# VH-VL binders against Active breakpoint cluster region-related protein (ABR), part 15

Target 1, 199 residues: Active breakpoint cluster region-related protein (ABR), of Bos taurus (Bovine) (a6qns3r647to845)
Amino acid sequence: VKISVVTKRERSKVPYIVRQCVEEVEKRGIEEVGIYRISGVATDIQALKAVFDANNKDILLMLSDMDINAIAGTLKLYFRELPEPLLTDRLYPAFMEGIALSDPAAKENCMMHLLRSLPDPNLITFLFLLEHLKRVAEKEPVNKMSLHNLATVFGPTLLRPSEVESKAHLTSAADIWSHDVMAQVQVLLYYLQHPPISF
Below, E stands for the ipSAE of ESMFold2; O stands for the ipSAE of OpenDDE; V2 stands for 0.75 times the mean of E and O plus 0.25 times the DockQ between their complexes.

## First folded at step 6 (VH-VL; framework fv_ramucirumab)

Design u3 (at its last look DockQ between E and O 0.37; V2 from the best seeds 0.00; counts 0 for: pae O 7.0 > 2)
Fold by OpenDDE, look of step 6:
Structure u3 (fold): chain C 199 residues (1-199), chain A 123 residues (1-123), chain B 107 residues (1-107)
Amino acid sequence: as target 1 above (199 residues)
Amino acid sequence: EVQLVQSGGGLVKPGGSLRLSCAASGFTFSDYYMNWVRQAPGKGLEWVSYISYSGDYTYYADSVKGRFTISRDNAKNSLYLQMNSLRAEDTAVYYCAREDYYGSGYYDAFDIWGQGTMVTVSS
Amino acid sequence: DIQMTQSPSSVSASIGDRVTITCRASQSISSYLNWYQQKPGKAPKLLIYAASSLQSGVPSRFSGSGSGTYFTLTISSLQAEDFAVYFCQQSYSTPYTFGGGTKVDIK
């Protein structure tokens, strides 16, 4: 289900699953070594995701007893399973072009314009996530997760090509780290290092 | 100084149209969502509409959906509300308001308001 | 839509009095609750955002508390310039909705 549909259904700015996972990570996982890098138990992640999908009232009880890496994994899984990536497939080519700009001023203008071009639910959720990841990175001395590490983990998840482009990419025999993956990471890293709006 | 200055409004018959304007100054206009809020005489506040940073996305209250159009011109630091098919119940003081976000939870609030403009719909 | 209910609709108080206004939401809005002050013939003014954060320039006698569905605005010691109408507003989801307002007037 598209994030715009979820937020409308839930009558919230940020999906419940995103808010709850982030909250738990910040409560008891933010200083965990390798948080978001270390994989949780797959069955736990799937079980937790299923409970969220079913809008089960036992979600909070389940979260309280769940391994923090499983919760972190659930958050990642949510974004991966979105029918449209958080940063939208429509804007994917533009993000790839923007991040490749050599002129800093041009890059800034382009990247900020693209950010402002996101649908509201996508933008708000993205900003929410960015702030969370920044807080996680603040604990790098303890959890060993830098902004770059977090960008590596989330970049390809949040910014993905359309199905057509994805298939084309596979046909090009790109099985390892490609320039596209690198660019995806750089896009997220850029926004982690640059404030999206003036406060 | 950060401010919003409104213009437009006035008296119109039912079924008529009006266009409100809101000029922003003292801040980067394109960095903020903008809103319209109205207040019928002697009544409370009612949110009408908001528009995203670039203007690509808009939302409306059900009471005005299909009749009102919010737009912005970031080059002119201006916000607009086109009101068509006006009804008596649309009679109100209309305010433009800047929406800012606060904290890591991005809690939003209307921190800057225009002075308001009166719209009267009457036969 | 999320319904916001304010209480009381009006309150008469004297200078120096402690005034408390409540706002209830029909569903949980977390901390996405703002308080505004409006004086006659003027636009509303933001007092409190995020349920309990004091807007810059607002006197410390104003405070907000609460989360979920129940919120309060408190004026610890009412001043002459505080006689006005106060509104709560949820920013949790669209359509944004306001409470009915509370008029604070002189006893």
Scores: ipSAE 0.018, ipTM 0.574, lowest interface PAE 7.0, mean pLDDT 91
Fold by ESMFold2, look of step 6:
Structure u3 (fold): chain C 199 residues (1-199), chain A 123 residues (1-123), chain B 107 residues (1-107)
Amino acid sequence: as target 1 above (199 residues)
Amino acid sequence: EVQLVQSGGGLVKPGGSLRLSCAASGFTFSDYYMNWVRQAPGKGLEWVSYISYSGDYTYYADSVKGRFTISRDNAKNSLYLQMNSLRAEDTAVYYCAREDYYGSGYYDAFDIWGQGTMVTVSS
Amino acid sequence: DIQMTQSPSSVSASIGDRVTITCRASQSISSYLNWYQQKPGKAPKLLIYAASSLQSGVPSRFSGSGSGTYFTLTISSLQAEDFAVYFCQQSYSTPYTFGGGTKVDIK
């Protein structure tokens, strides 16, 4: 279900599953080596996701007891399973075009405008995640997760071609597909390196 | 200087309508969620409503839902509260407030407040 | 809705006293708790956000602590300008609810 629907239903600016998973990683995952890169146990991830989907009273108990890599995996799974990527289908071509700009001033203006073009719930959720990932990267000496590592994990997760673009890509060479993934990583890396503290 | 300047309060009979205004200056208004908070005479604070950056997303306290409409005009740096079907219990000082986006780490703290405007609903 | 229970409702204190105000949430709000000061006839002023973070320009004698359901505001050495009403407020989910307030008066 779309983030705008979830946030309205939950009466919150950021989806509950996102807030809870990030909070738990902040509490006990910041120093975990390979956080977000290392996969958690798939059955744990599926179980936690099911408990969130059901709004089960066991959520807080499961969070406190669960392996932190499974909690990180649940967050990644949530964004991957969204019916529309966080950065939206509509803006995907614009993000791909904007990151390819060669003039640094034009690129910055374009990339900041694209953020402001997101629906408000998507924008706030993205900025919430971005701030968290920056805090994770600040602990790189311990957790071994650089901004580049985090962009590799989350870029393709948050910025994906639509169903129509995906079908068009199937008729294209694999080289074009691999360049799209590299650009998806570069979009997220750009925002991690150039924090949008002004709109 | 960052400011919120309010206007539009007054005396109105039950069932009446009133429109409150809040003019922003000294900051990029469209970058902030905006809120209305009210305080009945001698009482505590009650959150009323907020509105998103674009104005497309609005949320209301149950006590005002269906009667009040929050809106904004980003070109005029202005926030509004249209208050319909007013009741005696709506009597309060109404504050507009800015949500601190960068300083609060998305904890939605209200860092800038208007001076308040009195709304009195009396027969 | 999340109920915020603030205690005490009032306290009498002298300049230099240490004052502690507590705030309890009816369910976990993580660290989504803010503290405001309000003087008569004026708008509230933000003191503490995210339970423990001091707002810019607020004196260091103010501090906050807590997470989950239990939070405190501490004024380490009360000053003349600190006689006011203090409110806690949760920003975890709408409606954003406030505590009932704590009036800090001169003893």
Scores: ipSAE 0.215, ipTM 0.724, lowest interface PAE 5.6, mean pLDDT 88
ESMFold2 (binder alone), look of step 6: mean pLDDT 93; pTM 0.948

Design u4 (from s50 with light chain S91Y; at its last look DockQ between E and O 0.63; V2 from the best seeds 0.00; counts 0 for: pae E 6.3 > 2)
Fold by ESMFold2, look of step 6:
Structure u4 (fold): chain C 199 residues (1-199), chain A 124 residues (1-124), chain B 107 residues (1-107)
Amino acid sequence: as target 1 above (199 residues)
Amino acid sequence: EVQLVQSGGGLVKPGGSLRLSCAASGFTFSDYYMNWVRQAPGKGLEWVSYISYSGDYTYYADSVKGRFTISRDNAKNSLYLQMNSLRAEDTAVYYCAREDYYGSGSYYDAFDIWGQGTMVTVSS
Amino acid sequence: DIQMTQSPSSVSASIGDRVTITCRASQSISSYLNWYQQKPGKAPKLLIYAASSLQSGVPSRFSGSGSGTYFTLTISSLQAEDFAVYFCQQYYSTPYTFGGGTKVDIK
């Protein structure tokens, strides 16, 4: 279901699943070594996702009892399963071109313009996630997650071509680290290192 | 100086229409969600509506839905509230308010800048 | 809609008194709560955001606490300029809703 539909239905600027997963990671996952990098138990992730999808009354109980890496995995799964990536299919070529610019002033102008071109629900949810990931990286001495590590996890998750989604099962591990994957990582890393001042 | 200057209030009969304006200065208007909040005489605050950065997303309190329309003109740094089918219970001071969400401080959502208020009186 | 229940409706206090007012949400709103001060004939003024964070330029005698469904605003030593109406407000989901207000009056 499109993020704009979810935010309208929920009457919130950020989807409930995103807010709840981030809140739980903030509460008890900030100091977890390898948070977002370590894979949670797949059956736990699927169970939690199903409970969110059904708007089940057990959501809060399940969140409080569940392994924090499964909660982090549920957040990643939510973004991966969006019908369109958070940073959109329409802007994908522009992000790839913008990150390749060599002049720092031109790059900054381009990259900030691209954020302003996102639909508002996408932009607000991205900024919410970006702020959270910056807080995670502030605790790198404890959790061992650098900005680069977080960009590696989330870059391909938030910014991907539809052809890559369609062909993910056909590619080797080397193909997932193709030219496009490295650029996807660099886009997210850029925003983590150069946070938007105002929008 | 960051400010919101309001205009367009007045007296109107039930069933009438009125348009409120809110002019922004001292900040980049297009970077902020904007809100209308009202306060009936001697009463508490009631949120009325918001509008997103681009104007593409709007939301309304049930009490005004279908009668009021929020809009913005980012080129003119202006926010508007078109009020149709006015009722006696719409009598209030109307405030426009800036929603601070990101880029000025903490990552939060609060009404940090308010207009001076505009009185709307609906009476026969 | 999330109902915000604020108490007391009014309190009479003297300069130097410690004043606490409470706000209860009909469901958990995490820490997505703001406090505003309003003086007669003026627009509301933001005091506290995110339940406990003090807005820039607000005196340190103001503090907020709470999460979930129960929140408090405390004025540790009341001053002459603090006689006003105070509102809590949730921003967890729309419609954003305010408490009914607490009038702090001079005794």
Scores: ipSAE 0.160, ipTM 0.711, lowest interface PAE 6.3, mean pLDDT 87
Fold by OpenDDE, look of step 6:
Structure u4 (fold): chain C 199 residues (1-199), chain A 124 residues (1-124), chain B 107 residues (1-107)
Amino acid sequence: as target 1 above (199 residues)
Amino acid sequence: EVQLVQSGGGLVKPGGSLRLSCAASGFTFSDYYMNWVRQAPGKGLEWVSYISYSGDYTYYADSVKGRFTISRDNAKNSLYLQMNSLRAEDTAVYYCAREDYYGSGSYYDAFDIWGQGTMVTVSS
Amino acid sequence: DIQMTQSPSSVSASIGDRVTITCRASQSISSYLNWYQQKPGKAPKLLIYAASSLQSGVPSRFSGSGSGTYFTLTISSLQAEDFAVYFCQQYYSTPYTFGGGTKVDIK
C-alpha cells in the first residue's frame, strides 16, 4: 500500500508502523551497537510486520518484548516493501542528476527543489525519518553508526528506480557497489547533513 | 510581522452557505500546513480541518465532512473555508491557524500563529 | 478519536501561587501534546509544544511535563496576566482534539 493511502487510512501524517518502530528504537535501541546494520531474526521481523498489516491490537505488547534488531529490521522492511519508494520512482532520475552536480549552489537548489516536489505524506515521513537517523548518529560513539553508515543502510531502500529501470540496470555488468547504489547513499547522506527546512 | 487576518462570516439561516478567508503575511505561506479551529460560544476549541503545503492533502473533522471545504491559494497567500449546509451547531468563532513543523531533532506540530477569529452565526 | 480530559475545569488562585493543570489522553499520544492560553475575546496562544518545550517568547514560569497519557502544565508563580483559559491539544493523530479547558481566575 502506498504511503499516501496508509496515512489517509490511519488519519496520521506518518504511518503508525514508522512512528512505533522509531519510538521503540529511541526508547531502548538507540545505543545498541550496529543498530539498523545488524539484522534481526527474519521470522520475528515478518511476524511483527504481519501484525502491523493486520492492525492487530496486540502490536504494542509485541513491540515491548521484541528484539530491538527485529524492530529495526521491520522499519527497513516497511520502506523496502512500499510499492513506490519513499522518495518516489518518478523523481529517481532527478535525484541521481542532482546529487551529481558539481556546483554546490546548484546542487543545493536542485536537492531542495526535489524535496519540495515530494508528495506531502512522503515528505513528512522522510523528514520524520531523517530526524530519527540524526538522533541515532548522535550516539555514534556508542552504537558505531555514523550518518554515512545509516545512509548506506537506508539509501537504496528509500530511493529506488522503477521496475522498468531496475530491470534495465540488471542487464548491465554487476558491480559489488554500482554507481547507482553509491549515488543513492549519497542522496540520503546529503539530506542527513543539510537542514531539511531550508527550502 | 507574521500574521493571519480573517474575513467573512456573519449571520446565515440553516442550510445556508458562507465562505471564510484568511490572509497570511510575514512568512512563506506555502511552507506551512494551515488549519481551521472553531469555538462555540462559551465552549472549548474544536479542530475543523487542515490543508497541506500544496493543498493536495486535506482532512476534516467528522462533524463537518461533506459540508465544508478547505482550500488555499499560495499565490495569494490565502486560506479559505467554504461552509455549506450550515447547521445551528456550526455557530462559533472560527480561527485560521498556522501549523508549524519543528524538525530540530524531534517531531512537533503546533498552532503557533492564529487569526483574530470570525464569528459565524447560524440561526432561523 | 482520542479524547482529552482536563482537570480541573476551573481554579481560583492568587498572584504568586503555583498552579498545576492536568490533561489525560484516552490513549497514548507519546509527547505529541501542546498547551495553549486563551484570554477573553482573543485567539489562543501557544505556550508549550511537544509536551515540555517552551514556545519562544513565553515566560519561563510556564512549564510542561508528561508523556503517554498523562500531562501537566505548571505555572510556578502566577502573574496578573496569567488569568485565562488553558487548553491542551494532541496532534498524535487526526482529528486533532483539545481538552475541555481550565479557567484560571483570581481568588
Scores: ipSAE 0.021, ipTM 0.587, lowest interface PAE 5.0, mean pLDDT 90
ESMFold2 (binder alone), look of step 6: mean pLDDT 92; pTM 0.938

Design u5 (from u1 with light chain S30R; at its last look DockQ between E and O 0.68; V2 from the best seeds 0.00; counts 0 for: pae E 7.6 > 2)
Fold by ESMFold2, look of step 6:
Structure u5 (fold): chain C 199 residues (1-199), chain A 122 residues (1-122), chain B 107 residues (1-107)
Amino acid sequence: as target 1 above (199 residues)
Amino acid sequence: EVQLVQSGGGLVKPGGSLRLSCAASGFTFSDYYMNWVRQAPGKGLEWVSYISYSGDYTYYADSVKGRFTISRDNAKNSLYLQMNSLRAEDTAVYYCAREDYYGSYYDAFDIWGQGTMVTVSS
Amino acid sequence: DIQMTQSPSSVSASIGDRVTITCRASQSIRSYLNWYQQKPGKAPKLLIYAASSLQSGVPSRFSGSGSGTYFTLTISSLQAEDFAVYFCQQSYSTPYTFGGGTKVDIK
């Protein structure tokens, strides 16, 4: 279900599943070594996701009892399964072009403009996630998660080519897909290193 | 100085219409969600509506849905509330309020207009 | 909709008193709770956001605490300028809702 539909249905700025998973990671997972990098148990992740999808009254109980890596995995799964990536199909080429700019002032202006071009639910959810990931990285001495580690986990999840772009790459895809993954990581890393100052 | 200056209140009859205005200065208006909040005489505060940065997303309290329309003109740094089919229960002081979006700030009302009175009576 | 219940509805206090106002939510709002001060004829003024974070320019005698469904605003030593009505407000989900208010009067 598109994120805009979820936020309208919930009458909220950020999807409930995103807010709940982030809150729990901040409570119990900030000092977890390898948080977001270490996989949780897949059946736990699928079970929690299903409970959120059904809006089951057991959500809060499951959340409090569940392994924190499964909660982190549920958040990653949510973004991975969105029908359109958080940073959108429409803006994907522009993000790829923007991150490749060499002039720092032009790059900053372009990258901030691209954020402002996102639909509001996407932008607000992205900024919410970005702020959380920055807080995770601030605890790197304990949790061993650098900005680069987090960008590697979330970059390809939040920003990926559409099916049209994917099919265009199939004929010699391996080199192109690995280049795209590096650029996807660089986009998220850019925002983690240069948090939006004002909107 | 960061300010929200309101205008457009007054006395109207039931079934009438009124348009409230809120002019922003001292900040980049298009970077903020904007809200309307009302307060009936001697009563508490009631959230009425908000509008996103671009105006693409609007949300309304059930009590006003279908009758009120929030809008903004970012080129004029102005927020509006078009109020149609007014009822006696709409009588209140109406405030515009700025909302910040970072952390819990994105939903706290950190700057308020001075308020304008809307009276709906025969 | 999330209902916010403030207590007490009013309190009589003297300058220097410690005043505590409570706010209860009908369901968990985690830390998405704001406090406002309103003087007669004036707009509300933000005091506390995110349950416990002090807004810029607000005196340190104001503090907030709580999470989930139970929250408090404390004025550690009441000043003459603090006689006003105080509102809590949840920002967890729309419709954003306010408590009924607590009037702090001169004893």
Scores: ipSAE 0.039, ipTM 0.636, lowest interface PAE 7.6, mean pLDDT 87
Fold by OpenDDE, look of step 6:
Structure u5 (fold): chain C 199 residues (1-199), chain A 122 residues (1-122), chain B 107 residues (1-107)
Amino acid sequence: as target 1 above (199 residues)
Amino acid sequence: EVQLVQSGGGLVKPGGSLRLSCAASGFTFSDYYMNWVRQAPGKGLEWVSYISYSGDYTYYADSVKGRFTISRDNAKNSLYLQMNSLRAEDTAVYYCAREDYYGSYYDAFDIWGQGTMVTVSS
Amino acid sequence: DIQMTQSPSSVSASIGDRVTITCRASQSIRSYLNWYQQKPGKAPKLLIYAASSLQSGVPSRFSGSGSGTYFTLTISSLQAEDFAVYFCQQSYSTPYTFGGGTKVDIK
């Protein structure tokens, strides 16, 4: 389900699953070595995701007892499974072009314009996530997760091409695909390193 | 100075309509969710509606859903509440309020308008 | 909808007194709880956000605590300007809901 539909259904600005996972990570996982890099148990992640999807009353109880890496994995999985990536597939080409701009001023203008072009639910959730990841990175001396590390983990998840474009990439050289992944990481890193703007 | 200045309101008969306005100044209006909150005479506060940065997302209390419409004009730094099919129970002081995440996304209403009285009476 | 139960509904106190107001949520709202002060004929004023964070410009005699379903607002030493009505509000989910209010008046 699209994030815009989820937020409306849940009567919240940010999806419940995103808010709950982030809050648990910040509560007891923010100093965990390799948080978001270390994979949780797949069965635990799937179980937790299923409980969220079912809107089960036992979500909070389950979260309290769940391994923190499984919770972190659930958050990543949520974004990966969105029918449309958080930064939208429509804007994917524009993000790729924007991040490749050589002139700093032009890049800033482009990247900020693209951010303004996001649907409100997407933008709000993205900003929410950015702030969380910044807080995680503040604990780098302990958790060993830099902004770049976090961008590497989340970049390709949050910014993806459409299915048509994805299929086109499969037919292209491995080097081109690698460059795209690098660009995806750089887009997220850019927003992690730059403050929110006025819209 | 950061402020919200309200206008509109007044006396209207049941079934009538009113439009409230809220003018923002001293801050980047489009950077904030805006809300309407009302308070019946001698009663507590009741949240009415909010609108997102660009206006693409709105939400309403069940008590006003289908009758009230929240909107904004960011170019004019203005928030509006169109109230249709007004009822006696809609009688209240209506406040516009700015919602701030405070960087931690624990949002609160940090700036309020002065309020405007809406009276629905036959 | 999340119900907010505020207590007491009223309290009579003297200047210098310690005043405590409680707010209970019908379900967990984590730390998405705000406190407001309202004086007669005036709009509410934000005192505390995120359950325990003091709003800029608010005197340090005001403090908030709690998480989940139970919250408290404390005025460590009541001043003359503190006689007012206080409201808690959850911002965890829509519809946002307020407590019934607590009137702090002079004993």
Scores: ipSAE 0.020, ipTM 0.573, lowest interface PAE 6.4, mean pLDDT 90
ESMFold2 (binder alone), look of step 6: mean pLDDT 93; pTM 0.950

Design u6 (from s50 with light chain S30R A50K; at its last look DockQ between E and O 0.02; V2 from the best seeds 0.00; counts 0 for: pae E 16.1 > 2, placed apart)
Fold by OpenDDE, look of step 6:
Parts: C-alpha cells; structure tokens; sequence
Structure u6 (fold): chain C 199 residues (1-199), chain A 124 residues (1-124), chain B 107 residues (1-107)
C-alpha cells in the first residue's frame, strides 16, 4: 500500500508502523551495538509486520516483548516493501543527477528542490526518519552506527529505481551498479549531514 | 449550497444514551472524512471522533473510547454519533464537521464545513 | 498527544488595530496547523489551513505564518465583525487537538 494511502487512512502524516518502530528503537534500542545493521530474526520480523498489516490491537504488547533488532528490521522491511520507494520513482533520476553535481551551491539548490518536490506524506515521513537516524548516530560511541553506516543501510531502500530501470541495471556492468548504490547512499548521507529547510 | 444540518441531543441522565445525526447536502458525502467535535459550556473545542470515506475506519478520543460510536450512511448522506454510558463531563455542544484533506496539490486536514451544533446535557 | 498552547487568552483592541495571536505545539507539526473563528452561539469557521493558506471567502486581512512548533495568526486591520474567539488546531496526527482559544474583544 502506498504511503499516501496509509497516512490518509490513519489520519497521521507518518505511518503508525514507522512511528511505533522508531519509538521502540529510541526507547530501548538506540544504544544497541549495530542497531539497524544487525539483522533480526526473519520470522519475528514477518510476524510483527503481519500484526501491523492486520491492525491488531496487540501490536503494542507484541512490541514490548520483541527483540529490538526485529523491530529495527521491521522498519527497514516496511520501506523496502513499499510499492514506491519513499523518495519516489519519479525523482530517482533527479536525485542521481543532483548528488553528482560538483558545485556545492548548485548541489544544495538541487537537493533542496528535490526534497520540496516530494509528496507530503513521503517528505514528512522522510524527515521523521532522518531525525531518528541522526539521534541514533549521536550514540555512535556506544552503538557504533555512524551517519555513513546508517546511510549504507537505508540508502538503497529509500531511493531505488523503478522496475524498468532496475531491470536495465541488471544488464549493465557490475561497476555501474556499484556506482548507483554508492549514489543512493550518498543521497541519504547528504540529507543526514545537511539540515532540512523549514516546511 | 454545501451544508451540514444536525439533529438529536437533549437532556439525559448519567448512564443514559443519545444518538446524534448530521445530514449532509451540496457535496459528495462519501468523498470526505467526517468528524465530531464538542465544546463544553464556556470552554474550548475538543475533537471526539472521525470516520473514513466508506466507514471502514474510525478513531476516537480517549475520553469517549468504548462509549461512543461514530457511523455513517452514505446512501442517506448522514453521519451519526451513538453516545452510551453518558457522563456529566460529556455535556457539550456537539458539532459535525467535514474534513478536507487535499487541495491545490498539497495535503492538508481542516474542518471547512460545520453543522450548527447540538446541545447534549447530562445531568441528574 | 500533541498539546497546543495558544496565547494570549484574550486581547482588547480597537478597530483598525493589528492583532497577532500565537500558537505553540509540544512537538513539530510541520505546517499542519489550522485557524478557526468562532462567534457566540455559532459553529467555528475555518480561516487558515496548513499554517498560511487562506480559506476561500475569508478576507485578506487575515494571514497565517509559521512552521514546526510556532505559529501566528495576524489580523492586519481589525474590523467590527472580527471580534470573536479564535482557535488553532493541529492536524498533523490524531487525536486532533485545539489551542485554548483567544478572545478578541473591543477596547
């Protein structure tokens, strides 16, 4: 389900699953070594995702007892399973072009423009996630998760090509694919290192 | 003309029940989330509940959860609020309100159309 | 829940005066803030939505600004019909919450 549909249904600008997972991570997982890098148990992640999808009343109870890595994994899975990536298919080429700009001023203008071009639910959720990841990175001395590490984990999940473009990538050289992944990571890193404009 | 016309309400004893109605006209009723908002005498506004386009999803303020039920009949362009186990603190003017969500290429949630209000008094 | 703090609770002004009302949110609500006007015995009326967008039919002397946690409603030149109670409301997330209201009365 598209994020715009979920937010409309829930009457919340950030999906409930995102808010709850972030809340739990910050509550008891923010200092966990390798948070978001360490994989949770697949069956636990799937079970938790299913409970969210079913809008089960026992979600909060389940979250309280769930392994923190499974909760973190559920958040990642949610973004990965979106029918459209959080930063949208439409803007994917533009993000790739923007992050590659050599002039700092031009890059800033482009990247901020692209951010403003996101649909509201996407933008708000993205900003919500950025703030969370920044808080996680503040605990780097303990959890060993830098902004770069977090960008590596989330970059390709939040910004990815359309199915058509993805198939084209599969036919391209391995080095080209690697460059695209690097660019995806750099896009997220850019927004983690630069304060967003007021919206 | 776009309008919401309310009916129901009145005086009821604690523990009693009331049903409020809100009739919509002048717009496609099923295209909008509908809300109830109440205002105690001399006090501010308090959001009570919303219902989705088709009625599949509802949400309630903690103060009324388990006691109030919001529903709608799109065929009749009508919104309802069933209030059970009424308490003295439920005494208020109740408004139905249309929630507009999207405009000018941007999302927003605002109550742009309101009913005239219905007084509910819970007293011994 | 997001708490909305509105100030001042009341203000006395004269016709032609500039009036400013503020609203603070306990957490960021981005631009999802609406302003309503309510006259005695009447339902609230939407004035501003999404912090700064003027509702259709509302006089241009009304304006809204702000983002995040701080918002303002401004009446550039107060008219006789503007004496009323004004409320802010966040629509960022449920439960929706209102400010306590500001009464604008005649000096």
Amino acid sequence: as target 1 above (199 residues)
Amino acid sequence: EVQLVQSGGGLVKPGGSLRLSCAASGFTFSDYYMNWVRQAPGKGLEWVSYISYSGDYTYYADSVKGRFTISRDNAKNSLYLQMNSLRAEDTAVYYCAREDYYGSGSYYDAFDIWGQGTMVTVSS
Amino acid sequence: DIQMTQSPSSVSASIGDRVTITCRASQSIRSYLNWYQQKPGKAPKLLIYKASSLQSGVPSRFSGSGSGTYFTLTISSLQAEDFAVYFCQQSYSTPYTFGGGTKVDIK
Scores: ipSAE 0.044, ipTM 0.703, lowest interface PAE 2.9, mean pLDDT 91
Fold by ESMFold2, look of step 6:
Structure u6 (fold): chain C 199 residues (1-199), chain A 124 residues (1-124), chain B 107 residues (1-107)
Amino acid sequence: as target 1 above (199 residues)
Amino acid sequence: EVQLVQSGGGLVKPGGSLRLSCAASGFTFSDYYMNWVRQAPGKGLEWVSYISYSGDYTYYADSVKGRFTISRDNAKNSLYLQMNSLRAEDTAVYYCAREDYYGSGSYYDAFDIWGQGTMVTVSS
Amino acid sequence: DIQMTQSPSSVSASIGDRVTITCRASQSIRSYLNWYQQKPGKAPKLLIYKASSLQSGVPSRFSGSGSGTYFTLTISSLQAEDFAVYFCQQSYSTPYTFGGGTKVDIK
């Protein structure tokens, strides 16, 4: 389900699954070595997602008992399974072109304009996630997750080519795909290193 | 060929100093945490220190805090351990080790590539 | 600090034998346990990471299992080249700590 549908249905600016997973990671996952990099148990992730999908009253009990890597995995799965990536299909080419700009002032202007061009549910959820990832990186000495590590995990998840664009690239060389993945990582890394002031 | 080549060991008197070097090749050095691990003669392994990708974060075993300084120069693909106020109990083979959070080896903090080791002997 | 207790301290075995080495942590380290092999005069070599994942290039006769506080390394059919000392190491919490080692001698 699209993120705009979820936020309207919930009367909330950020999806409940995102808020709850982030809150739990901040409570007891901030010092977990490899948080977001390490996979949780797949059946636990599937069970938690099913409970969120059903809006089950057992959500809070399940969160309190569940392995934190499964909770982190549920958050990653949520963003990965969105019908449209958080940073949208429409803006994908613009993000790819913007991060490649060589002039720092032009790049800053472009990247901030692109962020402002996101629909409100996407923008607000992205900023919420971005602040969380910054807090995770602040604990790098313990959890070993730098801004670069987090960008590697989340970049391709949040900014990815559509199914149509992916099929168009099926006949392309593997190095074209490697270039796109590197750029996807660099986009998220850019915002982690240059957080937006006031939106 | 992925490789860590060490230098800088030797014999030193108590209270002296040495600087160990570890030169990396065959991989993107700045993508990896780097570690020092030591092994006293005939004994087991003891973790000494690590340093983050940029060098902004360092961490030390209690036995060496305040005496040893880990550093890196990413432009020269080199890792260093400055050892000051050396004691007899610091006598060991010192290994540099790569910690793999990327690539095909591991996404956990296992030491997947080790240098050949360099001997540090602290005695009168 | 998390204490790692490794057993046995040594074992003599024949080629073809199954050898099992155990490692216990003083508190839960979940699955953040690694195994290394060290031959005389050489640096340690990673065999197993995250308790059970086999490092690239390591023979399939090596396997690891366990979680929490109890872990095993198994060599299913010992070969002459497996003469070495084996170490477990926790990577859950700094300072990272190693077990005392297990020397495997070929009879």
Scores: ipSAE 0.005, ipTM 0.475, lowest interface PAE 16.1, mean pLDDT 85
ESMFold2 (binder alone), look of step 6: mean pLDDT 91; pTM 0.942

